# Designs tried in a protein design chat: VH-VL binders against q9h9l3. Part 6

Target 1, 176 residues: q9h9l3
Amino acid sequence: PRKMVAIDCEMVGTGPKGHVSSLARCSIVNYNGDVLYDEYILPPCHIVDYRTRWSGIRKQHMVNATPFKIARGQILKILTGKIVVGHAIHNDFKALQYFHPKSLTRDTSHIPPLNRKADCPENATMSLKHLTKKLLNRDIQVGKSGHSSVEDAQATMELYKLVEVEWEEHLARNPP

## First folded at step 10 (VH-VL)

Design i48
Fold by OpenDDE, look of step 11:
Formats: sequence, C-alpha cells, structure tokens
Structure i48 (fold): chain C 176 residues (1-176), chain A 123 residues (1-123), chain B 111 residues (1-111)
Amino acid sequence: as target 1 above (176 residues)
Amino acid sequence: QVQLVQSGAEVKKPGASVKVSCKASGYTFTSYYMHWVRQAPGQGLEWVGWINPYSGDTFYAQKFRGRVTMTRDTSISTAYMELSRLRSDDTAVYYCARSGTYWYDSGPRFDPWGRGTLVTVSS
Amino acid sequence: QAVLTQPPSVSGAPGQRVTISCTGSSSDIGLGYDVHWYQQLPGTAPKLLIYDNSNRPSGVPDRFSGSKSGTSASLAITGLQAEDEADYYCQSYDSSLEGWVFGGGTQLTVL
C-alpha cells in the first residue's frame, strides 16, 4: 500500500485588503504522527493580515521563512505518490496551488463514516476541532495563540485512522 | 458566456520578444487559473505555463523558464504571455485556456480556450 | 516530444466505433492523475471533449466516452460521423515535470 501522510496549512492574508489567502506555514506528518515537514513560508506578496488569531502566524515567523516557491517544491516532493490526508484539504491544495490526484486524497471533512462515528450528520461538514473532541477526546485549537498546524495534521491523521479500513474499502468499490 | 479573446497575429524577428494578451469575460477572472498552450504548425499541443490571476503567481514549464513571463491585469481581466529571445521554432499558435483552481471548480481541465494567436518568427 | 503517447492516426467508416489510446507513465496517469480529452477541428482551437477520465461537458454527445486504467486512457467514439474528423489530444499532469502534458495527438479520419 501507498504511504500515507497528513497535511495542514496556515494561511495569511495578502493582496488588497488581505483577501488573498497565502500559504504561511505547512506541516506534514506521517502515519505515526511523526513530523516530516514543518516550515514557515514566506508569501511572494506583502502580508496584509497575519490572521494570527487563527493561523498563529506572527511577523517574527516570517523573518526566516522559506520562500513560497522553494517550500512548494519541498512539499510537493513529500506529497507526490502518497495518500494525502487533510481536513478541508482543498484549502491546503489551493494555497499550494497544487493538484493532487483525487484518488490519493482523503478529506476528513467529507467522510460520512467519520461523521457517523461522531454522531454527526453524515453529509455535514464538521470542524476538525469538533471531530477531534468527539472521537479523540482531545482539545485542539485552544486559546488565542492560533492553531498549530502540526497538531491539526496529527489529529487529522488520527481521525482518519479510525475509519481507514472502512473508507478505503468504500473507495475501492467507488473510485472517485 | 465565458469567452477568452486573444490579441492579433504577430510577426517577429529572431531575438525579439512577443507579448500576447488574453482578455477574459463572462466569469470571475481571478477565480480561475489561466494557462498558455502553444501549437507549432502541424504539430501537437505544448503546455507553456499558468498564472494565478488572483495572486499573480506563475508556474512555467521547464522548457520555457527564463524566457517566458506571464502577467495579468485584473482591472481589465486580461492575462499576458511574453516570450523573449524568440527563435524560429517558437513559431506557433499560442492559446490561452482557463482551468479551475481545484477539483470542485472545474479542476485542471482546460475550458474554454481562446481562438489562438499566431506568432511567426522569421528573419 | 509528447510525454503521453497516442497513435498518430485512426480511421473509421461512418457508424463505426473507433478508439484512441493514450499511454502515460508512473509519473502522470499511472500516478493517479486524471485524463482529459480535447477535440480540435481543422483550423480551430481545441475544445474540451472529456474531463476527469470519463465525464462529458454539456453539449458533447454521449457517443463520446472516456476511460482510464493503469497508466493508460482511452477515448471511444461510437456511431462515427463525418463531423468527428479532427485531431484528438489527451492531457494529464506529470509530477516529474511539474506541469501539464499532452499526448502527441491523433488524427481521426472518417472514411
């Protein structure tokens, strides 16, 4: 079987009024939760809004941040050929301006068995924080210091592991 | 309706530069990527690169890196492709083509295409 | 030149079924990237014919179908019509090249 990794990205606001979401941090963990990648990333454009409350990104983090194009190359090398697990992962891939094969993508925000297990409507979009609390009895994204993309990636992987067998079987029968 | 209107044919000498424009209408210009594809006479399609009109980020095929520059003017929903140090084998019809930014928004399929801009490079 | 391999030409009589193959590698189709097909009528720009391996855009007749397996994809045209005479290109993404790639194109002649 293919190797599996989980990804979580933090974005800052760039462009006019900070409405452009630009990648500012990316964390990738393996199946066991070991960190494979965790870097602050420097957007090519001026940061207008650090969105610190949610992103956890501060100006000081950008001082030695990895330029976007370089980081993107590093990240893509890690992701290529792997099953990539994420929550609302389209945001991460969009921030990376990258297309990962659909057949190799797992979005924990769109896995009905996972929602069912959490006593949530199967077709609802539940937050990572909620699912993590319900299924792992763990609090993430607490406080006002912003999210930890490493923690979020780890939580995402752990959530997926709860339904991996069932979901992989489903996907085998119903390829995207 | 979605349309991509490209600039007219160009005739250039070797060593010169050419800048082709592609004006988008009928959709939100910044919500889709813009690709450039060329086709030499009697030959197949060749991907040149793409630009994110929202951010301005560009990604070029290795073959064209250092020689191609893609830009956009969001105020007029227009994408530009400039190719420098032209040579005879750059003679081709250059197409702009739209794609989505992710699977849910038309993904990496190219639709629609501009009608193409013929660029002729000759001494 | 082209990363994806297509037969240079195929032909068929009206009403017949023809297939165009598109062979990739482990870094593109074989890696899981979807395949798209384009039809290019003489003197015109390419037009999206099939997307995501087997989906038809609005306006494309159901006699056009696409499939993908392993490192290859296939375009099938049933009930061949004179108007189908065109060049057909497959497209995918190549991770090694970090870019989109096309097949060499297939010229379809309706006899």
Scores: ipSAE 0.895, ipTM 0.939, lowest interface PAE 0.6, mean pLDDT 95

Design i53
Fold by OpenDDE, look of step 11:
Parts: structure tokens; C-alpha cells; sequence
Structure i53 (fold): chain C 176 residues (1-176), chain A 123 residues (1-123), chain B 111 residues (1-111)
């Protein structure tokens, strides 16, 4: 079986009124939750909104941040050939300007068995924070300091583990 | 309707540069990637690279790195591909083509295509 | 030169079924990347024919179908018509090349 990693990215606002999400941090953990990658990333465009309350990103983090193209190369090298687990992961891949094979992608925001376990509607989109609290009895994204992408990636992986067997079987029968 | 209108045919000498334009309309220019694909006479399709019209980020095929430059002017929804140090085997029809940014927004499929720009390189 | 392998030509009579194969590798189709197909009529730009292995864009007849298995993909055309005479290209993504790749193209002749 393929190795599995979980990814979580933090975005800042760029463009007019900061409405465009640009990658500013990326964290990748392995199946056991070990950090494989965790870097601040410098967007190619001027940051209009750090979205610090949610992203945890501040100006000081961008001083020595890894240029986007370099970071992208590093990240893609890690992701290549892996089953990549994430929450609302399309946002991460979009920010990376990257296409990961659908068959190797696992989005915990779209796994009906996971929602079922959390007593949520199967086809609803639940937040990572909610699922983590409900299924792992753990509080993430607490406080005003912003999210921890490492923590979120770890939580995402742990959530997936709860339904891994069932979901992998489902995907085997119903390939995307 | 979505349209990609490309600049006219070009004739260049070896060693020269050519800059082809692709004007987009009918959609939000900065919300989709723009690809460039070329086709030599009687040959197949060859991907050159793509640009994110919003950020200006470019990604080129290895073959063209160092010789191709993709740019855009968002004010007029126009993408540009410049190929330098031209040689005879660069003679081809160059196409611009749109793709989505991820699987949910047209994904990596190319649609639509421009009508192509013939670039002829001859001494 | 082409990363994906297609037969250079196929032919069929009107009404017949023809198939065009597209063979990749472990770094593209075999890795799980989807395959798209394009139709290029003589003297025209390519047109999206099939996307994500088996989906048809609006306006594409259902006699065109696509499939993918392992490291290969296939385009099938049933009820072959004269207007189907064209070049067909498969496309995917190759991680080793860090870019999209096309097949060599297949010229379909309607007899």
C-alpha cells in the first residue's frame, strides 16, 4: 500500500481587498503524525490581509519565508505518489497550483462515513474543528493566535484513520 | 461565450524571438490557468507551459525552460508567450488553451482552445 | 517524443466501432492521473472530446466514450460517421516531467 500523508495549508489574502487566497504556510505529517514539512511560504503577490486570526500568519513570519516556487517544489516532492489526506483539500491544492491524482486524494470534509460517525448528515460539509471535537474529543484551533497547520494536519490524519478501512474499501469499489 | 483570440501568424529568422498573444473573453481571466501548446506541421501536440493569470506564476515544460517566457496583462485579459532563440524546429502552430485551477472548476482539461498562431522560423 | 503512446492510425467503415488506445506509464496514467481526449479536425484547433477518463462535454455525442485502466486509456467510437475523420489525442499529467503530456495522436480514417 501507498504511504499516506496529511496536509494542511494556511492562506493569506492577496489581490483586491485580499480576496484571493495565497499559500503562506504548509504542514505535512506522516501516518503517525510526525512532521515531514512545516514552512512559512512567501506568496508571489503582495499580502493585503494576513488573516492572522485564522491563519496565524503575521508579518514577521514572512521575513524568512520560503519563496513559493521553492516551497512548492519541496512540497510536491513529498506528495508525489502518496495518498494525500486533507480537509477541504482542494483549497490546499489550489493554493499550491497543483493537481494531485483524485484517486490518491482523501478529503475528510467529504467522507460520508466520517460524518456518520460524528452524528452529522452524511452529505454535509463539517468543519475540521467540529469533527475533531466530536470524534477525537480534542479542541483544535483554539484561541486568537490562529490555526496551527501542524495540529490541523495531525487531526485530519487521525480522523481519516477512524474510517480508513471502510473508506478505502468503498473507493476500491467505486474509484473516482 | 468563452473565446480565446490569438495574434496573427509570425515569420521569424533563426535566433530571433517571437511573442504570441491570446486574448480571453467570456469568463474571468484570472480565475483560470492559461496553457500554451504547440504543434509542428504534421506532428502531434506538445505542451509548452502554463501561467496563472492572477499571480503571474509560470510553469514551463523542461524542454522550454530558459527559452520561453509567459506573461499576462490582466487589464486586457491577454496572455503572452514569448519564445527566444528560435530555431527551425520551433516552426509550429502555437495554441493557447484554458484550464481550471482544480478538478471542480474545469480541472486540467483544456477547454477551450484558441485557433492557433502559426510561427514560421526560416532563414 | 510523445510520452503517451497511441497508434498512429486507425480506420473503420461507417457504422462500425473503433477504439484508440493510449498507453502511459507509472508516472502519469499509472500513477492515477486522469486522461482527457481531444479531437482535431483537419485544419482546426483541438477540441475537448472526453475529460476525466469518461466524461463528455456538452455537445459531444454519446457514441464517443472513454475508459481508463492501469496505465492505459481507451477512446471508443461507435456508429462511426464520416465527420469523425480526424486526429485524436490523449492527454494526462506526468509528475516526473512536471507537466501535462499528450499522446502522439491517432489519425482516424473513415473508409
Amino acid sequence: as target 1 above (176 residues)
Amino acid sequence: QVQLVQSGAEVKKPGASVKVSCKASGYTFTSYYMHWVRQAPGQGLEWVGWINPYSGDTFYAQKFRGRVTMTRDTSISTAYMELSRLRSDDTAVYYCARSGTYYYDSGPRFDPWGRGTLVTVSS
Amino acid sequence: QAVLTQPPSVSGAPGQRVTISCTGSSSDIGLGYDVHWYQQLPGTAPKLLIYDNSNRPSGVPDRFSGSKSGTSASLAITGLQAEDEADYYCQSYDYSLEGWVFGGGTQLTVL
Scores: ipSAE 0.860, ipTM 0.931, lowest interface PAE 0.6, mean pLDDT 95

Design i54
Fold by OpenDDE, look of step 11:
Structure i54 (fold): chain C 176 residues (1-176), chain A 123 residues (1-123), chain B 111 residues (1-111)
Amino acid sequence: as target 1 above (176 residues)
Amino acid sequence: QVQLVQSGAEVKKPGASVKVSCKASGYTFTSYYMHWVRQAPGQGLEWVGWINPYSGDTFYAQKFRGRVTMTRDTSISTAYMELSRLRSDDTAVYYCARSGTYYYDSGPRFDPWGRGTLVTVSS
Amino acid sequence: QAVLTQPPSVSGAPGQRVTISCTGSSSDIGLGYDVHWYQQLPGTAPKLLIYDNSNRPSGVPDRFSGSKSGTSASLAITGLQAEDEADYYCQSYDTSLEGWVFGGGTQLTVL
């Protein structure tokens, strides 16, 4: 079976009024939660909004941040050929300007069995924080210091593991 | 309706540069990627590269790296492809084509296409 | 030169069924990337015919269908019509080349 990794990215606001999300940090963990990648990334565009409250990104983090193109290359090397698990992962891939095969993508924000397990509507989009609290009894994204993409990636992987067998069987029967 | 209008045919000498334009309309220019694909006479399609019109980020096929430059002017929703150090085998129709940014917004399928710009390289 | 392999030509009589194969590798189709198909009528730009292996854009007749299995994809045309005479290209993404790739193209002749 293919190796699994979980990814979580933090984005900052660029463009007019900072409405465009640009990659500013990326964390990747393996199946066991070990960190494979965790870097601050320098967007190619001027940062208008660091979104620090949520992203945890500050101006100081960008001083030695890895240029986007370089980081992208590093990240893609890790992701290629793997099953990639994430929450609302399309945002991460979009920020990476990258297309991962749909058949190798697992989005924990769109796994009905996971929502069912959390006593949520199967077709609802639940937050990572909510699912993590409900199913793992763990608080993430607490405080005002912003999110930890490593913690979020780890939580995402752990959530997926709860429904992995069932979901993989489902996908085998219903390939995207 | 979504349209991609390309600049007219070009005739260049070997060693010269050519810059082809592609003006987009009918959609938000910065919300989709712009690809460039060329087709030599009687030959197949060859992907040249793509640009993110918002950020200006470019990604080129390995074959063209160092010789191709893709740019855009968001104020007029126009993408540009410049190919330098032209040689005879660069003679082709060059197409611009739109794609989505991820699978939920048209994804990597190319739609629509411009009508193409013939670039002829001859001494 | 083309990363994806297509037969150079196929032919059929009106009303017949024809298939065009597209063979990739473990770094493109075999890796899981979707396949798209384009139709190029003589003297015109390519037009999206099939996307994401088997989906038809609006305006494309249902006699066109696509499938994917393993490292290969296939375009099927039923009820072949004279207007179907064109070149057909498959497209996918190749990780080794870090870019989108096309098949060599297949010229379909309607007899």
Scores: ipSAE 0.895, ipTM 0.942, lowest interface PAE 0.5, mean pLDDT 95

Design i57
Fold by OpenDDE, second read of step 10:
Structure i57 (fold): chain C 176 residues (1-176), chain A 123 residues (1-123), chain B 111 residues (1-111)
Amino acid sequence: as target 1 above (176 residues)
Amino acid sequence: QVQLVQSGAEVKKPGASVKVSCKASGYTFTSYYMHWVRQAPGQGLEWVGWINPYSGDTFYAQKFRGRVTMTRDTSISTAYMELSRLRSDDTAVYYCARSGTYYYDSGPRFDPWGRGTLVTVSS
Amino acid sequence: QAVLTQPPSVSGAPGQRVTISCTGSSSDIGLGYDVHWYQQLPGTAPKLLIYDNSNRPSGVPDRFSGSKSGTSASLAITGLQAEDEADYYCQSYDSSYEGWVFGGGTQLTVL
């Protein structure tokens, strides 16, 4: 069986009016929630909007941030060949400008059994915060300091583990 | 109708540089990656690299790093590929091709393709 | 240079069925990346023929089909027609090279 990791990324705004979402932090945890990677990342372009209330990113975090291309290489090295779990993970991969095999991707925002377990409509897109509260009885993304990508990645992994057996069986019968 | 219109044929001497353009229309230019692929006469397809027109970020095949530069002008929905220090073995038809930024947006399939730009490098 | 392996040429008579194989490795097709196929008619640019292993874009006849298994993919053409004479390329992504890779191409001749 392939190793499993969970990923969560934080983005800042670059480009005109800060409309471009650029990777500014990436956290990767293993199946047990141990941190494999957690780095602030420096976008190639000037940051216009730190989006701090959501991203948790501040200007001080960018002082010694890892250049994007270098960070991307490090991250890809970790992800390659792994089953990658994330919430709305297409945003993370898009920010990384990276394609992970669909068959090795698990998006907790699109797992009907997970929603069902949380008494939510199966085809609805629920937030990570909501699912974590309902299923893990844990509050994440609280306060005004912004999100913690490590915390979010860990929560994502824990959520997936709740439905792992059922979902993996489903995927085996219905490969993407 | 989605179209990629490329610049005309080029004839260059060894050591020179060539810049090929690809103008996109019929879709949101910044919502898709632009790839460059070349094909030497009688040979197969070779991926050169891609650019994210939204951010300007580029990713080149190892073979071309240091020699290729991909840029874009979003105001005119045009992508550019410049290849420097040209050699005879750079003689090829160079194609631009569109792909999605992720699987939900047409994915990594190349569609459509430009008609190609012949670049001939000869003494 | 990372490449997928295709037979250099295949041939068939009109109405026959032909198949073109595309063999990858553990770092591309075998890793789980999807395979796409392109048709290149003589003197023209490549055209997307099959995407995501087995899907046909609009306008592509159903006599073209694709499949993938393990480290390999296959393009099948049934009811071969004269206009099918072309070069066919498979494509995938190779993680070891961090780039997109093509097969060497297969020249299909209709006898």
Scores: ipSAE 0.895, ipTM 0.939, lowest interface PAE 0.5, mean pLDDT 95

Design i61
Fold by OpenDDE, look of step 11:
Structure i61 (fold): chain C 176 residues (1-176), chain A 123 residues (1-123), chain B 111 residues (1-111)
Amino acid sequence: as target 1 above (176 residues)
Amino acid sequence: QVQLVQSGAEVKKPGASVKVSCKASGYTFTSYYMHWVRQAPGQGLEWVGWINPYSGDTFYAQKFRGRVTMTRDTSISTAYMELSRLRSDDTAVYYCARSGTYYYDSGPRFDPWGRGTLVTVSS
Amino acid sequence: QAVLTQPPSVSGAPGQRVTISCTGSSSNIGLGYDVHWYQQLPGTAPKLLIYDNSNRPSGVPDRFSGSKSGTSASLAITGLQAEDEADYYCQSYDSSLEGWVFGGGTQLTVL
């Protein structure tokens, strides 16, 4: 069986008016929650908006940040061939400007059994924070310091593990 | 309707550079990636690279790294591919083609394609 | 030379069924990347024919179908028509090359 990892990325605003979402941090954890990757990443363009309130990214984090192309290469090496779990993961892949096989992707924001377990509508898009609180009784993304991508990746993995058996069986019967 | 209009045919000498343009219309230019694919006469398709028109980030096939430069002008929804140090085996029809940015937004399928730009490299 | 392997040519009579194979490896199709197919009529640009292994864009007849298994994909054309005479290319992504790859192309002749 393929190894499973969870990913979470933080983005900053670049380009005109900071409307471009550029990767500024990426965290990857394994099935057990161990950190495999956690790096600040330097976008190729000037950062206009650090979005610190949400991203947790500050100017000081970019001083020794890994250049985007280098970081992307490192991240892709980790992800290649693995089942990748994330929440609203299309944003992470978009930020990476990367395509991971659909059959190897698990998006916890689109798993009906997970929502059902959380007493949410199956087809609704629930936040990671809400699902984590409801199903894991854990508070994430608290405070004013912004998100922790490691914490979010770990939470995402834990959430998926709750429905892994059921969902994997479903996917086996209904491949994307 | 979605259209990609490419610049006209080019004739270049070995060692020269060529810059092909691709003007997009009928969709939001910055919401899709732009790919470049070439086809030598009587040969198959070869992927050259792609650009994210939103960010300007580029990714080239290994074969063309150091020799190809992809750019865009968002104000006129136009993508450009410049190939330098041309040689005879660069003679080909060069296509621009659109794709999505992730696998839920048209994904990596190329649609539509430009009509192609013939670039002839001869002494 | 092409990363994905296709037969150079296939032929069939009108009304017949033909199949075009696309053989990849563990670094592309076998890795799970989807396969797309393109039709290129003589003297024209390629046109998307099949996407995500088996889906047809609007305007593509249902006599065109695609499938994928293991490290290979296949394009099937039923009820072959004269207008189907063209070159067909499969496409996928190769992780080792970090880029999109095409098959060598298959020339379909309608007899």
Scores: ipSAE 0.912, ipTM 0.947, lowest interface PAE 0.5, mean pLDDT 95

Design i62
Fold by OpenDDE, look of step 11:
Structure i62 (fold): chain C 176 residues (1-176), chain A 123 residues (1-123), chain B 111 residues (1-111)
Amino acid sequence: as target 1 above (176 residues)
Amino acid sequence: QVQLVQSGAEVKKPGASVKVSCKASGYTFTSYYMHWVRQAPGQGLEWVGWINPYSGDTFYAQKFRGRVTMTRDTSISTAYMELSRLRSDDTAVYYCARSGTYYYDSGPRFDPWGRGTLVTVSS
Amino acid sequence: QAVLTQPPSVSGAPGQRVTISCTGSSSDIGLGYDVHWYQQLPGTAPKLLIYENSNRPSGVPDRFSGSKSGTSASLAITGLQAEDEADYYCQSYDSSLEGWVFGGGTQLTVL
């Protein structure tokens, strides 16, 4: 079976009024939660809004941040050929300006069995924080210091593992 | 309706540069990627590269790296492809084509296409 | 030059069924990337015919269908019509090249 990794990215606001999300940090963990990648990334565009409250990104983090193109190359090397698990992962891939095969993508924000297990509507989009609290009894994204993409990636992987067998069987029967 | 209008045919000498334009309309220019694909006479399609019109980020096929430059002017929703150090085998129809940014917004399929710009390189 | 392999030509009589194959590798189709198909009528720009292996854009007749399995994809045309005479290209993404790739194209002749 293919190796699995979980990814979580933090984005900052760029462009007019900072409405465009640009990659500023990326964390990747393996199946066991070990960190494979965790870097601050320098967007090619001027940062208008660090979104620090949520992203945890501050100006100081960008001083030695890895240029986007370089980081993207590093990240893609890790992701290629792997089953990639994430929450609302399309945002991460979009920020990476990258297309991962759908058949190798697992989005924990769109796994009905996971929602069912959390006593949520199967077709609802639940937050990572909510699912993590409900199913793992763990608090993430607490405080005002912003999110930890490593913690979020780890939580995402752990959530997926709860429904992995069932979901993989489902996907085998219903390939995207 | 979504349209991509390309600049007219070009005739260039070897060693020169050519800059082809592609004006987009009918959609938000910065919300989709713009690709460039060329087709030599009687030959198949060859992907040149793509640009993110918002950020200006570009990604080129290895074959063209160092010789191609893709840019955009968001104020007029226009993408540009410049190819330098032209040679005879660069003679082709160059197409611009739109794609989505992820699978939920048209994905990596190319739609629509411009009508193409013939670039002829001859001494 | 083309990363994806297509037969250079196929032919069929009106009303017949024809298939065009597209063979990739473990770094493109075989890796799981979707295949798209384009129709190029003589003297015109390519037009999206099939996207994401088997989906038809609006305006494309249902006699066009696509499938993918393993490292290969296939375009099938049933009820062949004279207007179907064109070049057909498959497309996918190659992770090793970090870019989109096309097949060599298939010229379809309607006899």
Scores: ipSAE 0.897, ipTM 0.940, lowest interface PAE 0.5, mean pLDDT 95

Design i63
Fold by OpenDDE, look of step 11:
Structure i63 (fold): chain C 176 residues (1-176), chain A 123 residues (1-123), chain B 111 residues (1-111)
Amino acid sequence: as target 1 above (176 residues)
Amino acid sequence: QVQLVQSGAEVKKPGASVKVSCKASGYTFTSYYMHWVRQAPGQGLEWVGWINPYSGDEFYAQKFRGRVTMTRDTSISTAYMELSRLRSDDTAVYYCARSGTYYYDSGPRFDPWGRGTLVTVSS
Amino acid sequence: QAVLTQPPSVSGAPGQRVTISCTGSSSDIGLGYDVHWYQQLPGTAPKLLIYDNSNRPSGVPDRFSGSKSGTSASLAITGLQAEDEADYYCQSYDSSLEGWVFGGGTQLTVL
């Protein structure tokens, strides 16, 4: 079987009124939760809103941040050929300006068995925080210091592992 | 309707540079990627690169790195492709083509295409 | 030249069924990237014909169909018509090249 990694990205606001999400941090963990990548990333555009409350990103983190294109290259090398697990992962890939094969993508925000297990509507989009609390009895994204993309990636992987067998079988029968 | 209007034909000498423009209309210019594809006479399609019109981030095929520069002017929804150090085998019709930013917004399929700009490189 | 392999030409009589193959590798189609098809009429720009392996854009007749399996994709045209005479290109993404790639193109002749 293919190697599996989980990814979580933090974005800051750029563009007019900071409405555009730009990659500012990326964390990647392996199947066991070991950190493979965790870097602050410097967007090519001026940061208008650090979104610190959610992103955890501060101005000081950008001082030695990895330029976007360099970081992108590093990240793509890790992701290529792997099953990539994420929550609302399309945002991460969009921020990376990257297309990962759909057949190798696992989005925990769109896995009905996972929602069912959490006593949520199967077709609803539940937050990572909610699913993590319900299924792992763990609190993430607490406080006002911002999210930890490493923790979020780890939680995402653990959530997926709960339904991996069932979901992989489903995907085998119903390829995207 | 979505349209991509390209600049007119160009005739250049070897060693020169050419800059082709592609003006977009009918959609939000900065919400889609712009690709450039060329086609030599009687030959197939060859991907040159793409640019994010919002950020200006560009990514080129390895073959063209160091010789191609993709830019954009968001104020007029126009993308540009400049190819330098031209040689005869750069003679081709150059197309701009739109794609989405991810699978949910038209994805990496190219639609629509400009009508193309013929660039002729000859002594 | 082209990363994806297509037959240089195919032909068929009106009303017949023709297929155009597109063979990739483990770093593109075989890796899971979707295949798109484009039709290029003589003297015109390419037009999206099939996207994401098997989907038809609005305006494309249902006699055009696409499929993908393994490292290959296929475009099928049923009820061949004179107006179908054109060049057809498959497209995918190659992870090793970090870019989109096209097939060499197939010239379809309607006899």
Scores: ipSAE 0.906, ipTM 0.944, lowest interface PAE 0.5, mean pLDDT 95

Design i64
Fold by OpenDDE, look of step 11:
Order: C-alpha cells, then structure tokens, then sequence
Structure i64 (fold): chain C 176 residues (1-176), chain A 123 residues (1-123), chain B 111 residues (1-111)
C-alpha cells in the first residue's frame, strides 16, 4: 500500500489589495504525525496582507523563507505517489498550483462517514476545528497567534484515521 | 461563449524572438490557467508551459526553460508567450489553451483551444 | 519524443469500431493521473473529446468513449463515420517531468 501523508498550508495575500492567495507556509506529516516538511515560503510577489490572525504568518517569518518555486519542488517530491490527506485540500493544491491524482487524494471536508461520526450532516462542509473538537476532543486554532499548519495537518491525519478503513473500502468500490 | 483569439502568423529569423498573444473572452480570465502547446508541421502536440493569470506564476517544460517567457495582461484578458533564440525547429503552430485551476473548476483538461499561431523560423 | 505511446495510425470502415491505445508509465497514467483525449481535424486546432478518462463534453457523440486501466488508456469509436477521420491525441500529467504530456498522436483513416 501507498504511504500516506497529511498536508496543510497557510496563505498570505498578494497582488492588488491582497486578493491573491499565495502560499506562505506548508506542513506535511506522516501517518504517525511526524513532521516531514514544515517551511515558511516566500511568495514571488510582494505580500500585501499577512492575514496573521488566520495564517499565523508574520513579516519576520519571511526573512529566511524558502522561495516558492523551490518549496514547491520540495513539497511535490514528498507528495508524489502518496495518498495525500487534507482538509479542504483543494485550497492547498491550488495554492501549490499543483494537481495531485484524485485517486490519491483524501479530503476530510468531504468524507460523509466522518461527518456522520461527528453527528453532522453527511453532505455538509464542517470545519477542521469543529471536527477535531467533536471527534478528537482537542482544541486547535486557538488564540490570536493564528493557525499552526503542523497542528492542523496532524489533526487532519488523526481524523482520517478514524474512518480510514471504511472510506478506503468505499473508494475501492467507487473510484473517483 | 468562451473564445481564445490568437495573434497572426509570424515569420522570424534564427536567433530572433517571437511573442504570441492570446486574448480570452467569455469567461473570467483569472480563474483558469492558460497553457501553451505547439505543433511542428506534421508532428504531434508538445506542451510548452502554463501561466496562472491570477498570480502571474509560470511553469515551463524543461525543454523551454531559459527561452520561453509567459506573461499576461489581466486588464485585457490576454496571455502572451515569448520564445527567444529561435531556431528552425521552433517552426510550429503555437496554441493557447485553457484549463481549470483544480479538478472542481474544469481541471487539467484543455478546453477550449485557440486557433493557433503559425511561427515560421527560416533564414 | 512523446511520453505517452499511441499507434501512429488506425483505420476502419464506416460503421465499424476502432480503438486507439495510449500507453503511459508509472509516473503519469500509472501514477493515477487522468487521461484526456483530443480530436484534431485536418487544418484545425485540437478539440477536447474525452476528459477525465471517460467523460464526454457537450456535443461529443456517445459513440466516443474512453477508459483507463493501469498504465494505459483507450479511446473507442463505434459506428465509425467519415467525419471521424482525424488525428487523436491522449494527454496526461507526468510527475517526473512536472508537466503535461501528450501521446504521439494517432491518425484515424476511415476507409
């Protein structure tokens, strides 16, 4: 079986009025929650809005940040060939400007059994914070310092593990 | 309707540069990637690279890195591909083609295509 | 040159069924990337024919179908018509090249 990793990215605002979401941090953890990658990433364009309250990104984090293209290459090497787990993962891949095979993608924001387990509507899009609290009894994304992509990636992996067997069987019967 | 209108045919000498334009209409220009694909006479399709019109980020095929520059002008929904240090084997029809930014927005399929721009490189 | 392998030509009589194969590798189709097919009529730009292995865009007749298995994909055309005479290209993404790749193209002749 293929190795499994979880990914979470933080984005900052670039371009006119900071409306462009640019990758500023990426964290990848393995099945056990061990950090495989965690880097601040420097967008190619000037940062207009750090979105710190959500992203946790500050100007000081960009001083030695890895240039986007370099970081992207590093990240893609890690992701290639693996089952990638994320929450609303299309945002992460979009920020990476990357396409991961659908058959190797797991989005915890779109797993009905996970929502069912959390007593949520199966077809609703629940936040990572809510699912983590409900199913793992853990608080994430607390405080005013913004999100921790490592913490979020770990939580995402843990959530997926709760429904892994059932969901993998479902996907085997219903490939995307 | 979605349309990609490309600039006219070009004739260039070896060593010169060519800049082909692709004007998009009928959709939000910045919501889709723009790809460039070329086809030499009687040959197959060859992917050159793509640009994210929203961010301006570009990704080129290894073969063209250092010679190709893709840009865009969002104000007029136009993408540009410039190829420098032209040689005879660069003679081809160059196509622009649209794709989605992720699987939920048309994904990596190329649709539609421009009608192509013939670039002839000859002494 | 082409990363994906297609037969250079196929032929069939009107009404017949023809298939065009597209063989990739473990770094493209075999890795799980979807395959798209394009039809290119003589003197025209390519047109999307099949996307995501087996889906037809609006306007594409149901006599065109696509499938994918392992490292290969296939385009099938039933009820072959004269208007189907064209070049057909498969396309996917190659992780090793970090780019989109096409097959070498298949020229379909309707006899």
Amino acid sequence: as target 1 above (176 residues)
Amino acid sequence: QVQLVQSGAEVKKPGASVKVSCKASGYTFTSYYMHWVRQAPGQGLEWVGWINPFSGDTFYAQKFRGRVTMTRDTSISTAYMELSRLRSDDTAVYYCARSGTYYYDSGPRFDPWGRGTLVTVSS
Amino acid sequence: QAVLTQPPSVSGAPGQRVTISCTGSSSDIGLGYDVHWYQQLPGTAPKLLIYDNSNRPSGVPDRFSGSKSGTSASLAITGLQAEDEADYYCQSYDSSLEGWVFGGGTQLTVL
Scores: ipSAE 0.897, ipTM 0.942, lowest interface PAE 0.5, mean pLDDT 95

